# Designs tried in a protein design chat: VH-VL binders against Cytochrome c oxidase assembly factor 8 (COA8). Part 14

Target 1, 167 residues: Cytochrome c oxidase assembly factor 8 (COA8), of Homo sapiens (Human) (q96il0)
Amino acid sequence: APERGAERRDTAPSGVSRFCPPRKSCHDWIGPPDKYSNLRPVHFYIPENESPLEQKLRKLRQETQEWNQQFWANQNLTFSKEKEEFIHSRLKTKGLGLRTESGQKATLNAEEMADFYKEFLSKNFQKHMYYNRDWYKRNFAITFFMGKVALERIWNKLKQKQKKRSN
Key: E = the ipSAE of ESMFold2; O = the ipSAE of OpenDDE; V2 = 0.75 times the mean of E and O plus 0.25 times the DockQ between their complexes.

## First folded at step 6 (VH-VL; framework fv_pabinafusp)

Design S3 (from R10 with heavy chain S31R R98K; at its last look DockQ between E and O 0.03; V2 from the best seeds 0.00; counts 0 for: pae O 10.0 > 2, placed apart)
Fold by OpenDDE, look of step 6:
Structure S3 (fold): chain C 167 residues (1-167), chain A 122 residues (1-122), chain B 112 residues (1-112)
Amino acid sequence: as target 1 above (167 residues)
Amino acid sequence: EVQLVQSGAEVKKPGESLKISCKGSGYSFTRYWLGWVRQMPGKGLEWMGDIYPGDSDTTYSEKFKVQVTISADKSISTAYLQWSSLKASDTAMYYCAKEGDLWESFWYMDVWGQGTLVTVSS
Amino acid sequence: DIVMTQTPLSLSVTPGQPASISCRSSQSLLYSDGDTYLHWYLQKPGQSPQLLIYEVSNRFSGVPDRFSGSGSGTDFTLKISRVEAEDVGVYYCMQSTQLPWTFGQGTKVEIK
């Protein structure tokens, strides 16, 4: 009985960008675009005396970034696959080969591709809507924690100033 | 004209499997999501989930995710709702509905099937 | 899940009089695209639900002008300017701003 090859679900490898910022960086670094998501990863700065709130903010930012990277990596893979399938299907329907007489890869014209884009966007519209919603929720949470961290930093500065005046 | 035609009423026993159908016509069946809605006797409407028949992508309400399977056969413009094992609590009217145009008004159900009454009794 | 709460649950109206149904959501239905995905359905006795209003205030095709929708955020209203005998049924608000889509409990409209 021929072993039905398990269709390897081409899960986009969670390729942690190998971009390493300089060790002595005191700020966030932006890496090159990720190969799969085309999103530029951010390497978040870790303060020497990171507070629990700062740590929570950093983790939320990291988790949100990873979520975005995974979403777009998968979306781009799906897009590329479906685009190729569409092209092949349309060429086949036209009785055209995958290669032109000149040996070039057969392509569809812009009008034919417009149908693909319309269909793809239509199909993925719901997914994008929910992505956007979750993106806003995550960013709202991040912004909220940014505010908390800002307040904490102000408070700590005020306490330090009071301690310096008392000595 | 856009139409959704559902399969006829079903009378089943607890533990039996069931698959009901919804056939679309008058529109591109593969380009629009199709939703399922439950209405228990004398109760309100409950969205169960939907399917994109083009690739059989499915979304479920968490309440229904483990209870039912939504599928489609795009070759005959038909969507399905199925149970592996029916319960008495599955007794309800089930509606299929076409969701709106994805480019203009996607987020509502504009055309409904006539409903399929499912009765599960011992 | 977003909880949709309709008030009243039943309404008895004299023909020719106005009717008003309220729908409240547990969360804002304003989406990031600027649209509000609140819809109204009517289920007439023994029939399938039918779309009346989509996105708060837009009348669906074939819906009479006596039907109007309004509201924002979490508070929405369906109004019938002059109730007719054909308007008898159960009215549902529905949100689609968030999965899962959720309906109100329904408001039964009857004629006196």
Scores: ipSAE 0.011, ipTM 0.553, lowest interface PAE 10.0, mean pLDDT 86
Fold by ESMFold2, look of step 6:
Structure S3 (fold): chain C 167 residues (1-167), chain A 122 residues (1-122), chain B 112 residues (1-112)
Amino acid sequence: as target 1 above (167 residues)
Amino acid sequence: EVQLVQSGAEVKKPGESLKISCKGSGYSFTRYWLGWVRQMPGKGLEWMGDIYPGDSDTTYSEKFKVQVTISADKSISTAYLQWSSLKASDTAMYYCAKEGDLWESFWYMDVWGQGTLVTVSS
Amino acid sequence: DIVMTQTPLSLSVTPGQPASISCRSSQSLLYSDGDTYLHWYLQKPGQSPQLLIYEVSNRFSGVPDRFSGSGSGTDFTLKISRVEAEDVGVYYCMQSTQLPWTFGQGTKVEIK
C-alpha cells in the first residue's frame, strides 16, 4: 500500500500541537498544554483579507511558537531523563535497589535532590543563555511588526472613513 | 554564509516535464520565503512567485500560476520549480532567491542562487 | 500589476564619471505602514543578480558608498558617483509594495 493511504506517523515531539480549533473562529485560539513542552499552543486565525504585513507577523509568531515548543519539549525530556539517572546513580552508590521493600520506586531526600538541581542548571547554563538571547530577538521582531500592523489598520480605517464621507 | 545552490543545466524537448531544485544552507530554511525569478535569453528579470517552506504557503505571479508549480521539502532544505509540459518559450535562466529576514522588516531578495539554465528545443 | 519603467535602457560612461538611472512606477510605492518598498539590483555579466539598495536609499551590506538611491512616490533614482570597471552590468529596480513583485526592464551600463 502506497504512503498516500497512511495518516499516522511517529510520535516524536516536533512542531505545534495537533489540536482542532473551533470552526469559523475569528480569533486566535489557545489549546490545551502540549504533552511534551507543557506550553499551550495558539491556533492562529487567518483572516480572509490578510495583508502582507499581517501574514508576515502571523508566520513569525507561528515559527516562534514552534521553536519555543521544541526547546521546552527537549528540556523537559532531558530534565526527566537526567533526574532519573541521578537518582539511579546515587542509589547505586549507597548500595540500594531501585525499589523499596514494598516494591515502590525508591527516591532521594530533598537535600540530595538539591544537588541534582544545581548540577542541571550549571550544565545547561550556555543553552539557556542562547535561548534567552534568541527569545528576545524573536519578540523584538514580533513587537516591531505588531506596530507596523497597528499603523496599517489605523490607515485603513481612516481611508474607509474618508470614502464614506465622499458620497 | 547563507547559500542557495541550484541544480544543473537542463536540455529538454517540448512536452517533457522538469523539476529543478534550490537547496538552502547557512540559515533556518523554514523561516524565510524563497522566490523564483525567470530571465529569458537577453531579457530582464521576472518574479515568478515564492514559497514559505515552514507551511508550504505559496504565492504566484498570475502570469506563471498555471505554467509552473512551486514546492519545497523542508526536511532537506530544498525548494523546487516544476513544469508538467515544457514549451520552447520556457527556455530561460531560472534563479531562486531568499526573501525576507525574520529579524528585519524587509521584503526583497537578498541572497540569490547561481541559476539553472533550461533549454527547450526540438 | 505595478509597471516599473526604467530610463535610459542603455548607458555608456567614461570611467570615473557619474551615472544616473531613473525608475518610474505606475502607482505609488508608499505602503500603508509608511515605508516605500523600492529596491535596486545589479546583474554583472555572467552572474546572478545582487542587491544594491533596499527601501529606496539603504545600501545593502558590502555595497560601496558610491552607490546611492533617492526618490519617493512614483519617481526614483539610482546614482553612481564615479563609475568603475566593476560596475558594468544591468541595473534593475524592483517594487515589493504590491503582489506580484515587479522589476523594471533593466538599464545596461557599459564602459567606453
Scores: ipSAE 0.017, ipTM 0.640, lowest interface PAE 7.9, mean pLDDT 83
ESMFold2 (binder alone), look of step 6: mean pLDDT 92; pTM 0.949

Design S4 (from R10 with heavy chain S31R T59R R98K, light chain R59K S96G T97I L99Y; at its last look DockQ between E and O 0.44; V2 from the best seeds 0.00; counts 0 for: pae E 7.4 > 2)
Fold by OpenDDE, look of step 6:
Structure S4 (fold): chain C 167 residues (1-167), chain A 122 residues (1-122), chain B 112 residues (1-112)
Amino acid sequence: as target 1 above (167 residues)
Amino acid sequence: EVQLVQSGAEVKKPGESLKISCKGSGYSFTRYWLGWVRQMPGKGLEWMGDIYPGDSDTRYSEKFKVQVTISADKSISTAYLQWSSLKASDTAMYYCAKEGDLWESFWYMDVWGQGTLVTVSS
Amino acid sequence: DIVMTQTPLSLSVTPGQPASISCRSSQSLLYSDGDTYLHWYLQKPGQSPQLLIYEVSNKFSGVPDRFSGSGSGTDFTLKISRVEAEDVGVYYCMQGIQYPWTFGQGTKVEIK
């Protein structure tokens, strides 16, 4: 009896976008949409003389990006699974097969699918509320550090101008 | 509530290896720097280094860079401080401490562990 | 490294009397973002250090109103308006402007 190879459940690879920006890039790069989250990853530029504030801002942006990628990857997987289960259950109740006479995947009408969407949104409402709350907190913190970095950059430019006037 | 719980007291001999732990709870462990601070018996506080558990980025004081290794396991919200070879001079209290809240300020330590006493004697 | 110098190193105070601790840094603790990164900690006997004041004058949560911080640039002061028995311990200033973070030597506060 041939040993049925255990299909390694493709654990969604932690989607570090394989997009490597050019080593000499002086700006952030946007990658293609992730297969699972459908979010475009950002590759953050690291300046040669990155300040502690710039580093902290970069880390907050990276962590927030990873959090978003994981949330939406899981949400999309759950949505796809529940949608398929809903379609199968409704087709079975109607006495319909999973395939049409033409061999196409049987689908439900727009009215039946509207019921699925309403139920899905109702079931996931609390999850989305928590997501939105945390999203606002994260973005507020990022904006705060953006302000700090902006002030630092202004101050450094002023110091450089003073030094050039004194020479 | 935000808490840092450290491993228990250690008694070791010179030349032995040691790894002590600090477990964080009540906050996003991957989002804040976690520092280690040494306090020799009857002495002041010395910052040793810190780690960002999200990406395992680590900073050291030059005094401690060769003496210790700081690491973290984000899956269990735990940071580590380790020695490859202990010296009698490593006898101290070791504290872990979390970076302050992003909403108010940074570059300070707001929550501290209870400390781990390390005794190195012949 | 930035050197933090505290004065005095020990202070014996009568309960109800004021106390003052000075901290001096070898460099300005004013950062390019306009904030000053000096912090104060208290270590009570047999306990871990606890944050008292951050950025010169901001009281941490749960810190009594009798504590106050002041100063600018390189010179800073922690004041206790009325010392209580629970204020016994070692006070440390810390700079957070430049790595490595550095502490003062500590000031031991005792009750007379």
Scores: ipSAE 0.268, ipTM 0.726, lowest interface PAE 2.6, mean pLDDT 88
Fold by ESMFold2, look of step 6:
Structure S4 (fold): chain C 167 residues (1-167), chain A 122 residues (1-122), chain B 112 residues (1-112)
Amino acid sequence: as target 1 above (167 residues)
Amino acid sequence: EVQLVQSGAEVKKPGESLKISCKGSGYSFTRYWLGWVRQMPGKGLEWMGDIYPGDSDTRYSEKFKVQVTISADKSISTAYLQWSSLKASDTAMYYCAKEGDLWESFWYMDVWGQGTLVTVSS
Amino acid sequence: DIVMTQTPLSLSVTPGQPASISCRSSQSLLYSDGDTYLHWYLQKPGQSPQLLIYEVSNKFSGVPDRFSGSGSGTDFTLKISRVEAEDVGVYYCMQGIQYPWTFGQGTKVEIK
């Protein structure tokens, strides 16, 4: 078994065990999957000359990432808890313990688990439908603002070229 | 219903410190900038600065940046305006205001608090 | 800073008559995204300011149709087609294009 004490004291930041963005990155960074949501977080670069429109886009993307991470973290935790409760309840009904003779967690076969998956999906159908609607709505809006930023950058580049020619 | 409720009127002496509050309700407090506006007696409106409570990103008008501190506690949906040492010239009505939704492309203040009257006199 | 200049600074209006307030900015309020960030606020006596018109001509929720805004670039106008008693107060224009955001001096509207 490897010792991790000295390596843990030397590593940072907390909560992101292997991810460390470079100090002078001029780009957004994609981190490892979050252990609760299973989604890869984006670490957004803040340029020194960020326009108000660029700032708005960045904050919209940050807010959407937080919303998405929170939703899936909560859903994954709920799924895991309800799965364990379902297994526990079915094992008790069958007169079986929560662990096998060898100490491993007792499980149900795939056919038995199908009842859980059907019940979970049915119970959460409306919540996931509203989530999907909001997800598309948010991503459409972000794409719209990306377009506005792109036009702003084109406009500014053309203005810089025309200023240079005029001078 | 979106609502901003400010702390009550204050009467202070020059040199005293003060922290006034603005509590937001009916909306996602961390999703919107929240600004502070000063109105001196009988005068117009002056934007002092704002804060994005989601990450505490704060902007100040140059005129006010050494005079006041803007902060927020997102756990209780409350923003603050703070003086370390009041002057008689700080006597004014102070408003907080919710700036527009980040999801709509406009930059204005749509919901205002009731105002906090700060009176500073010897 | 962008300077906002309102004229007149005071108006006395007979009820039912029109009123017009001008606002001039020291710089164009047309932003690179194609929108113009000029807004109008009304502060009724003893009340907080309330948003009246945003982005030149868009009436905020609950604002009566008698209010209208127009203009472009650096010159803007708020019109009230027929002034009513509840329209009394101080009207401010504001630019939202550049920090610090700045207001005009205010135009006090009174009923004769």
Scores: ipSAE 0.040, ipTM 0.641, lowest interface PAE 7.4, mean pLDDT 83
ESMFold2 (binder alone), look of step 6: mean pLDDT 92; pTM 0.942

Design S5 (from R10 with heavy chain T59R W103F E104D S105A, light chain L99Y; at its last look DockQ between E and O 0.49; V2 from the best seeds 0.00; counts 0 for: pae E 4.0 > 2)
Fold by ESMFold2, look of step 6:
Structure S5 (fold): chain C 167 residues (1-167), chain A 122 residues (1-122), chain B 112 residues (1-112)
Amino acid sequence: as target 1 above (167 residues)
Amino acid sequence: EVQLVQSGAEVKKPGESLKISCKGSGYSFTSYWLGWVRQMPGKGLEWMGDIYPGDSDTRYSEKFKVQVTISADKSISTAYLQWSSLKASDTAMYYCAREGDLFDAFWYMDVWGQGTLVTVSS
Amino acid sequence: DIVMTQTPLSLSVTPGQPASISCRSSQSLLYSDGDTYLHWYLQKPGQSPQLLIYEVSNRFSGVPDRFSGSGSGTDFTLKISRVEAEDVGVYYCMQSTQYPWTFGQGTKVEIK
C-alpha cells in the first residue's frame, strides 16, 4: 500500500487543528489552515443515526486528511529549511553577510530564488509522484463510497415514503 | 507482510480475570477495524465484536457486550480482549482478524491471527 | 440476529470431483447500498479461517479459480469445480449485512 512508504512516515509533525466546531452542529466544519501543513482540516460531524456505510466513509475521509496533512507538513518543513540553507550558501558565495546593515535577514531577488524552486522540485520529484498516485487512489475510493452512501440515502428515503403510504 | 500475532495460550480458573492481545504489523493499524471471533471446542465461529483503533470506536455482539471488553493501544499496534471474571463456558479458541480492504470492499475479515486458546477449568 | 444455515454439514469427496455447499440466510443479505455482504471462509485442520470469496462471488487474492460463489437474497452457493487434497477443512458462510455478523454452522469437506 502507498501508506507503507518510508518517506511518508519518517516525521510526525503536530498537524492537529485547535479549531473547535460548535458542540451541537449537524454539519462538517472546515477549520483554519494548520500552521504546519497550510491545509484546512475538516471537523467531521458524527450523527446519532450514522449508518455503518456512512461511518466507513467518514473514517476513510478522516484517515486521508491525516495522511495529507502529514505529507504537506513534512514538505513545508523541508522547504523552509532548504530555502534558508540555499539563501545562506548564495550569500556566502557572493561575499555578503546574512544580515543587512539594518539587522534584517538578507534575501535574494525573485530571479535568484527561481534556481532554488527548480532545485527543490527536482529533488522531491519521486516523493511527489508517489504522493500523486496515492492521492488519486484515496480520492477514487472516497468517491466510490460517496456513491454507495448516496444510493443508501435514496433507498432509505423510498422506504420511508412506503411507510407513510401504508399508515 | 500483513500479520496479526496473538498472545499465548492461557489456563485459568473460574472467577479470574484475563486480557489477551493481538498485535498488528505490516499495515496501518489505525485505519482498519479489528474484530474478535470465538470458536468453542468442536463448534463453529462466532463474531464477538470489533474496534477501530484510530479512535477506539467499538461494536459488540449483544451476546458478548457484558461479558468482554474490547480495547486497543494504537501506540503499540495492539488490540485486546478482556474478561473481568472468567466462566468455564469461556473455554474456547479466540481469533483476532483485520476487517476489510481499505479501498475496494469492507465488512469481511481478510487477515487472521493464529488464535489464543483459553482454558477455564475448576 | 440473521441465522445462517449451511447444507450439507459434511461432505466426503473423491479427489478431482466437484463439490457444492449451500448457505441460506433467515433474511435478505441485500444491503441498502445495493450490495450483498455474503462471504465464504475455509478453516483448514489446525489453522485459522481464511477468506475465499467476498460479496457473493469475488475471489480473494490468491484463491484458485476452481472456487466460485453465486446466489442472491437468501440463497447462496459455493462451488469447487474439482476438489484437491489441500481443500480439506471446514467451510463457513458469513454475513456482514447486519450486526452482529453471523456465520453458518460449517460444512466439513473430507477426501475419501
Scores: ipSAE 0.298, ipTM 0.695, lowest interface PAE 4.0, mean pLDDT 85
Fold by OpenDDE, look of step 6:
Structure S5 (fold): chain C 167 residues (1-167), chain A 122 residues (1-122), chain B 112 residues (1-112)
Amino acid sequence: as target 1 above (167 residues)
Amino acid sequence: EVQLVQSGAEVKKPGESLKISCKGSGYSFTSYWLGWVRQMPGKGLEWMGDIYPGDSDTRYSEKFKVQVTISADKSISTAYLQWSSLKASDTAMYYCAREGDLFDAFWYMDVWGQGTLVTVSS
Amino acid sequence: DIVMTQTPLSLSVTPGQPASISCRSSQSLLYSDGDTYLHWYLQKPGQSPQLLIYEVSNRFSGVPDRFSGSGSGTDFTLKISRVEAEDVGVYYCMQSTQYPWTFGQGTKVEIK
């Protein structure tokens, strides 16, 4: 019985963006696009006196970013792989080589590629629906915590003003 | 179903090391804080500390900061409470509990483990 | 640390009668976001603690309507309108407004 080679799921390496913001930064930094996900990573600022709510918001944003990076890195790899397989399969079916007579990489026309995109979108429709649902859930939570942090900051400013008036 | 399953009861001698575990299931283990609570025999509940498994950020009560180490392995959805050297006074029930979801914005313990009894006797 | 003080520490109640447990904090539990992070737990004999009430007055899922929480600032109350045999155990208030989280001493509820 031939050993079914375990398809090594080429998990995109979690490429921690080597982008390090300056240590004395007082704001969020946007890095260059990640090579796999094509998403720009955000380095979140950590306040010196970070509140529990601010920490929770930061952690939620960080986790959501990592989730997005992983999703799109894997999706882009899958897309690239399936696209290449489609091109090779179609060229083979046409009796065409992988290279033109001029030595260039053989390509399919826009109409043939439209079939690939339609098939790819159809195949991945459910995955994209789940992604969108989870994306909305995460962003709703982030927005909620942004509101709570904003209220906390307002309240702290008011308390500081009251203490300054009492002295 | 959301569950926390703790390791079994431990009987140890003073000076021995111990690591007990708490495995989460039915939820995103990395998205929730996980706390440890001590209950000495016939006594109340004491919050020891917590961990965020997503980044291994850990907080301790000052009482427990030098006594125990809290850690997590997110790959197997498991948190740990560890002693380097047990004392007879470490004899207690230890509970893990889920403390807070980043999405649901709560700051309480909603799910508890069954507890791990640690007995330290000479 | 915020000190949580429960009163009484022991309560013996006749079935069908009401019960009331007080919890006082050494500091206000009103957080800067406007929420009050006081919670109530029940530990039944030989069991793990279970959440009853979160954020002063919200019943956790599956908690009977005979349980109610109230209070503000530093003074909080858990009420049981009609105590049942299944309500036997130790009740704890807990604050999560400030780290470290702290519990009350517990109130043992027994049936007469």
Scores: ipSAE 0.030, ipTM 0.655, lowest interface PAE 3.7, mean pLDDT 87
ESMFold2 (binder alone), look of step 6: mean pLDDT 92; pTM 0.949

## First folded at step 7 (VH-VL; framework fv_pabinafusp)

Design T1 (from S5 with heavy chain S31R, light chain R59K S96G T97I; at its last look DockQ between E and O 0.02; V2 from the best seeds 0.00; counts 0 for: pae O 10.1 > 2, placed apart)
Fold by ESMFold2, look of step 7:
Structure T1 (fold): chain C 167 residues (1-167), chain A 122 residues (1-122), chain B 112 residues (1-112)
Amino acid sequence: as target 1 above (167 residues)
Amino acid sequence: EVQLVQSGAEVKKPGESLKISCKGSGYSFTRYWLGWVRQMPGKGLEWMGDIYPGDSDTRYSEKFKVQVTISADKSISTAYLQWSSLKASDTAMYYCAREGDLFDAFWYMDVWGQGTLVTVSS
Amino acid sequence: DIVMTQTPLSLSVTPGQPASISCRSSQSLLYSDGDTYLHWYLQKPGQSPQLLIYEVSNKFSGVPDRFSGSGSGTDFTLKISRVEAEDVGVYYCMQGIQYPWTFGQGTKVEIK
């Protein structure tokens, strides 16, 4: 079934592409880089006998992927927009046009652009700190559930082996 | 404060359609399964099914899977229980309940809506 | 489906006296992760169900200390050390290891 993401105002479109894995996939599939986030989405395999715990792990991984894609898509958009606004503002202050005498897009030198990068990092520092905190929280949870699924699979193998011996 | 607020009581005739709602607030709506529980007059609790609003994945008890449709609109944090053609036997109280978070291994219902009484009679 | 059977179905208790409700499942509620997913709910008259005990013996937030749960495997017990007027209602056990989630038929607790 196709995933339908929520629409966001003043942000990039849904972070997951329309890529479709092969019909007979028994494995997770890694798709091409998303246009907006530049991250490769994982298309998760759904086994025939998926347990409730396995389902919870899969949905946690899917939600985490969407969260990550949306963050980087929004950051890439914000960075690009603020960079162009900074350049335009500085050119206007200097009395310069948006294009050079040769017709190329006017830009600022490395020293001038360093001011932008400093301002951007400072402005977005808190947002990236919250992202890092949430990233670690999510990866810890995923690892924890992967461990629980591994134990479940070992347990089921032992039960099946005991059943066969008694029959 | 985490809350589930359901739509008001309904009085219907057999054969009519109905869609009742459950609006979640105070939590991340898309990260919890949300279940529906029926309670017939003077009877116990019956789990009908649930939905994970993050991807609209639904599960149904076999008893209810052809009788009702469970859906959600995550943009307004609302889940729905819907009948295309009501029967008198659908007369009951219907609860929505929050089941479990993605980050926790809990399979219990910790927050319940106030219930929606559906009465179907001619 | 896992069948949950409660006994008794009705219980009249003198205020201040203990009460005990049994719940039996048709199969073990010990899950492969080492936890036992047996839960207890109370539905007071005219109210929605509320969670009392989760995973056999853990009291949910705001639940009085007079409530306790015990048991293992297929046999579980909810105890109220001293029944009060506010404890009136229907008590349900529920299993959370296998879809569909299933409830016991309920135990109505009344004050004599």
Scores: ipSAE 0.165, ipTM 0.676, lowest interface PAE 5.8, mean pLDDT 84
Fold by OpenDDE, look of step 7:
Structure T1 (fold): chain C 167 residues (1-167), chain A 122 residues (1-122), chain B 112 residues (1-112)
Amino acid sequence: as target 1 above (167 residues)
Amino acid sequence: EVQLVQSGAEVKKPGESLKISCKGSGYSFTRYWLGWVRQMPGKGLEWMGDIYPGDSDTRYSEKFKVQVTISADKSISTAYLQWSSLKASDTAMYYCAREGDLFDAFWYMDVWGQGTLVTVSS
Amino acid sequence: DIVMTQTPLSLSVTPGQPASISCRSSQSLLYSDGDTYLHWYLQKPGQSPQLLIYEVSNKFSGVPDRFSGSGSGTDFTLKISRVEAEDVGVYYCMQGIQYPWTFGQGTKVEIK
């Protein structure tokens, strides 16, 4: 049986936004946009009596968030690199310097940049399709577990009411 | 022009505190990481840590994590390297350098300060 | 930490002759994005370090054509096709793939 090569989990640079919510928060906290992914991280509240099902839901949400953060961080990096390379190549072809006389970074016009965006989207189309597919799968799973947790909470409330009526 | 200008040379005694500065100009100071590099006399380069001035996120080499504090004031485009208590072994040249912008895919030090010589002697 | 090993540590070159500096990393510097995060710096005597080459082979702005970088994975080389007097200094390789960033020991290039 061929040894399935351990997919080296691309350790995204460990620059996960160290947004720490206030210690006394009893709810999910939304942080500022992450500087890499530009996504707002959510710090999930952990209840004192977290059920195994609630824990599973929380972990799934956390893992999905991390997956999204890594995807967009990498996508933004790739986009920025390719954009810079495109700009540099086009400026060079035009015989223009990388900097204006004022020392500012030389830029291309909106029409030239439109070509870049079209090409970038075309090149990354398949990647985005896979992302979207996985995104839907993850979110459906999350929604399913949210429903289960909701039912569990209802059931627990009903049991507590019955126990109070029997005493 | 993109420049990093560091504070002047410092002569201190062991146990004294010190804060040196690096001022950026000619670029968006909040967008680029700014790193500190130590060079001991006659030795190589050592990365100490860096700061992202936009949110003050800071990273340290484990070797320097307890020894120094890196900070920034984005309002004046200035980063700082600070010691609470200097040692004779802190005698070195300290460079600030502009590191990568994630949005420009820079992951190298493209602009360097002129260096700040710190001498710690009894 | 990734260990960067340069060889040789000192090089004395006759003007007009080629020079070659090797840099080896303890881990691959190839990232999943396809880029290799190895950079070369030169520190001229009494000056700050300056960027020469980024990502193995890309010359930084103002760097003469006589400089070239090559390599892959863990093994990298900086070449100077024809050494000039202005090339005297200490050359450093650096990895930028993993924090902390680490430099090689430096290679001192002198003219004979």
Scores: ipSAE 0.007, ipTM 0.553, lowest interface PAE 10.1, mean pLDDT 87
ESMFold2 (binder alone), look of step 7: mean pLDDT 92; pTM 0.945

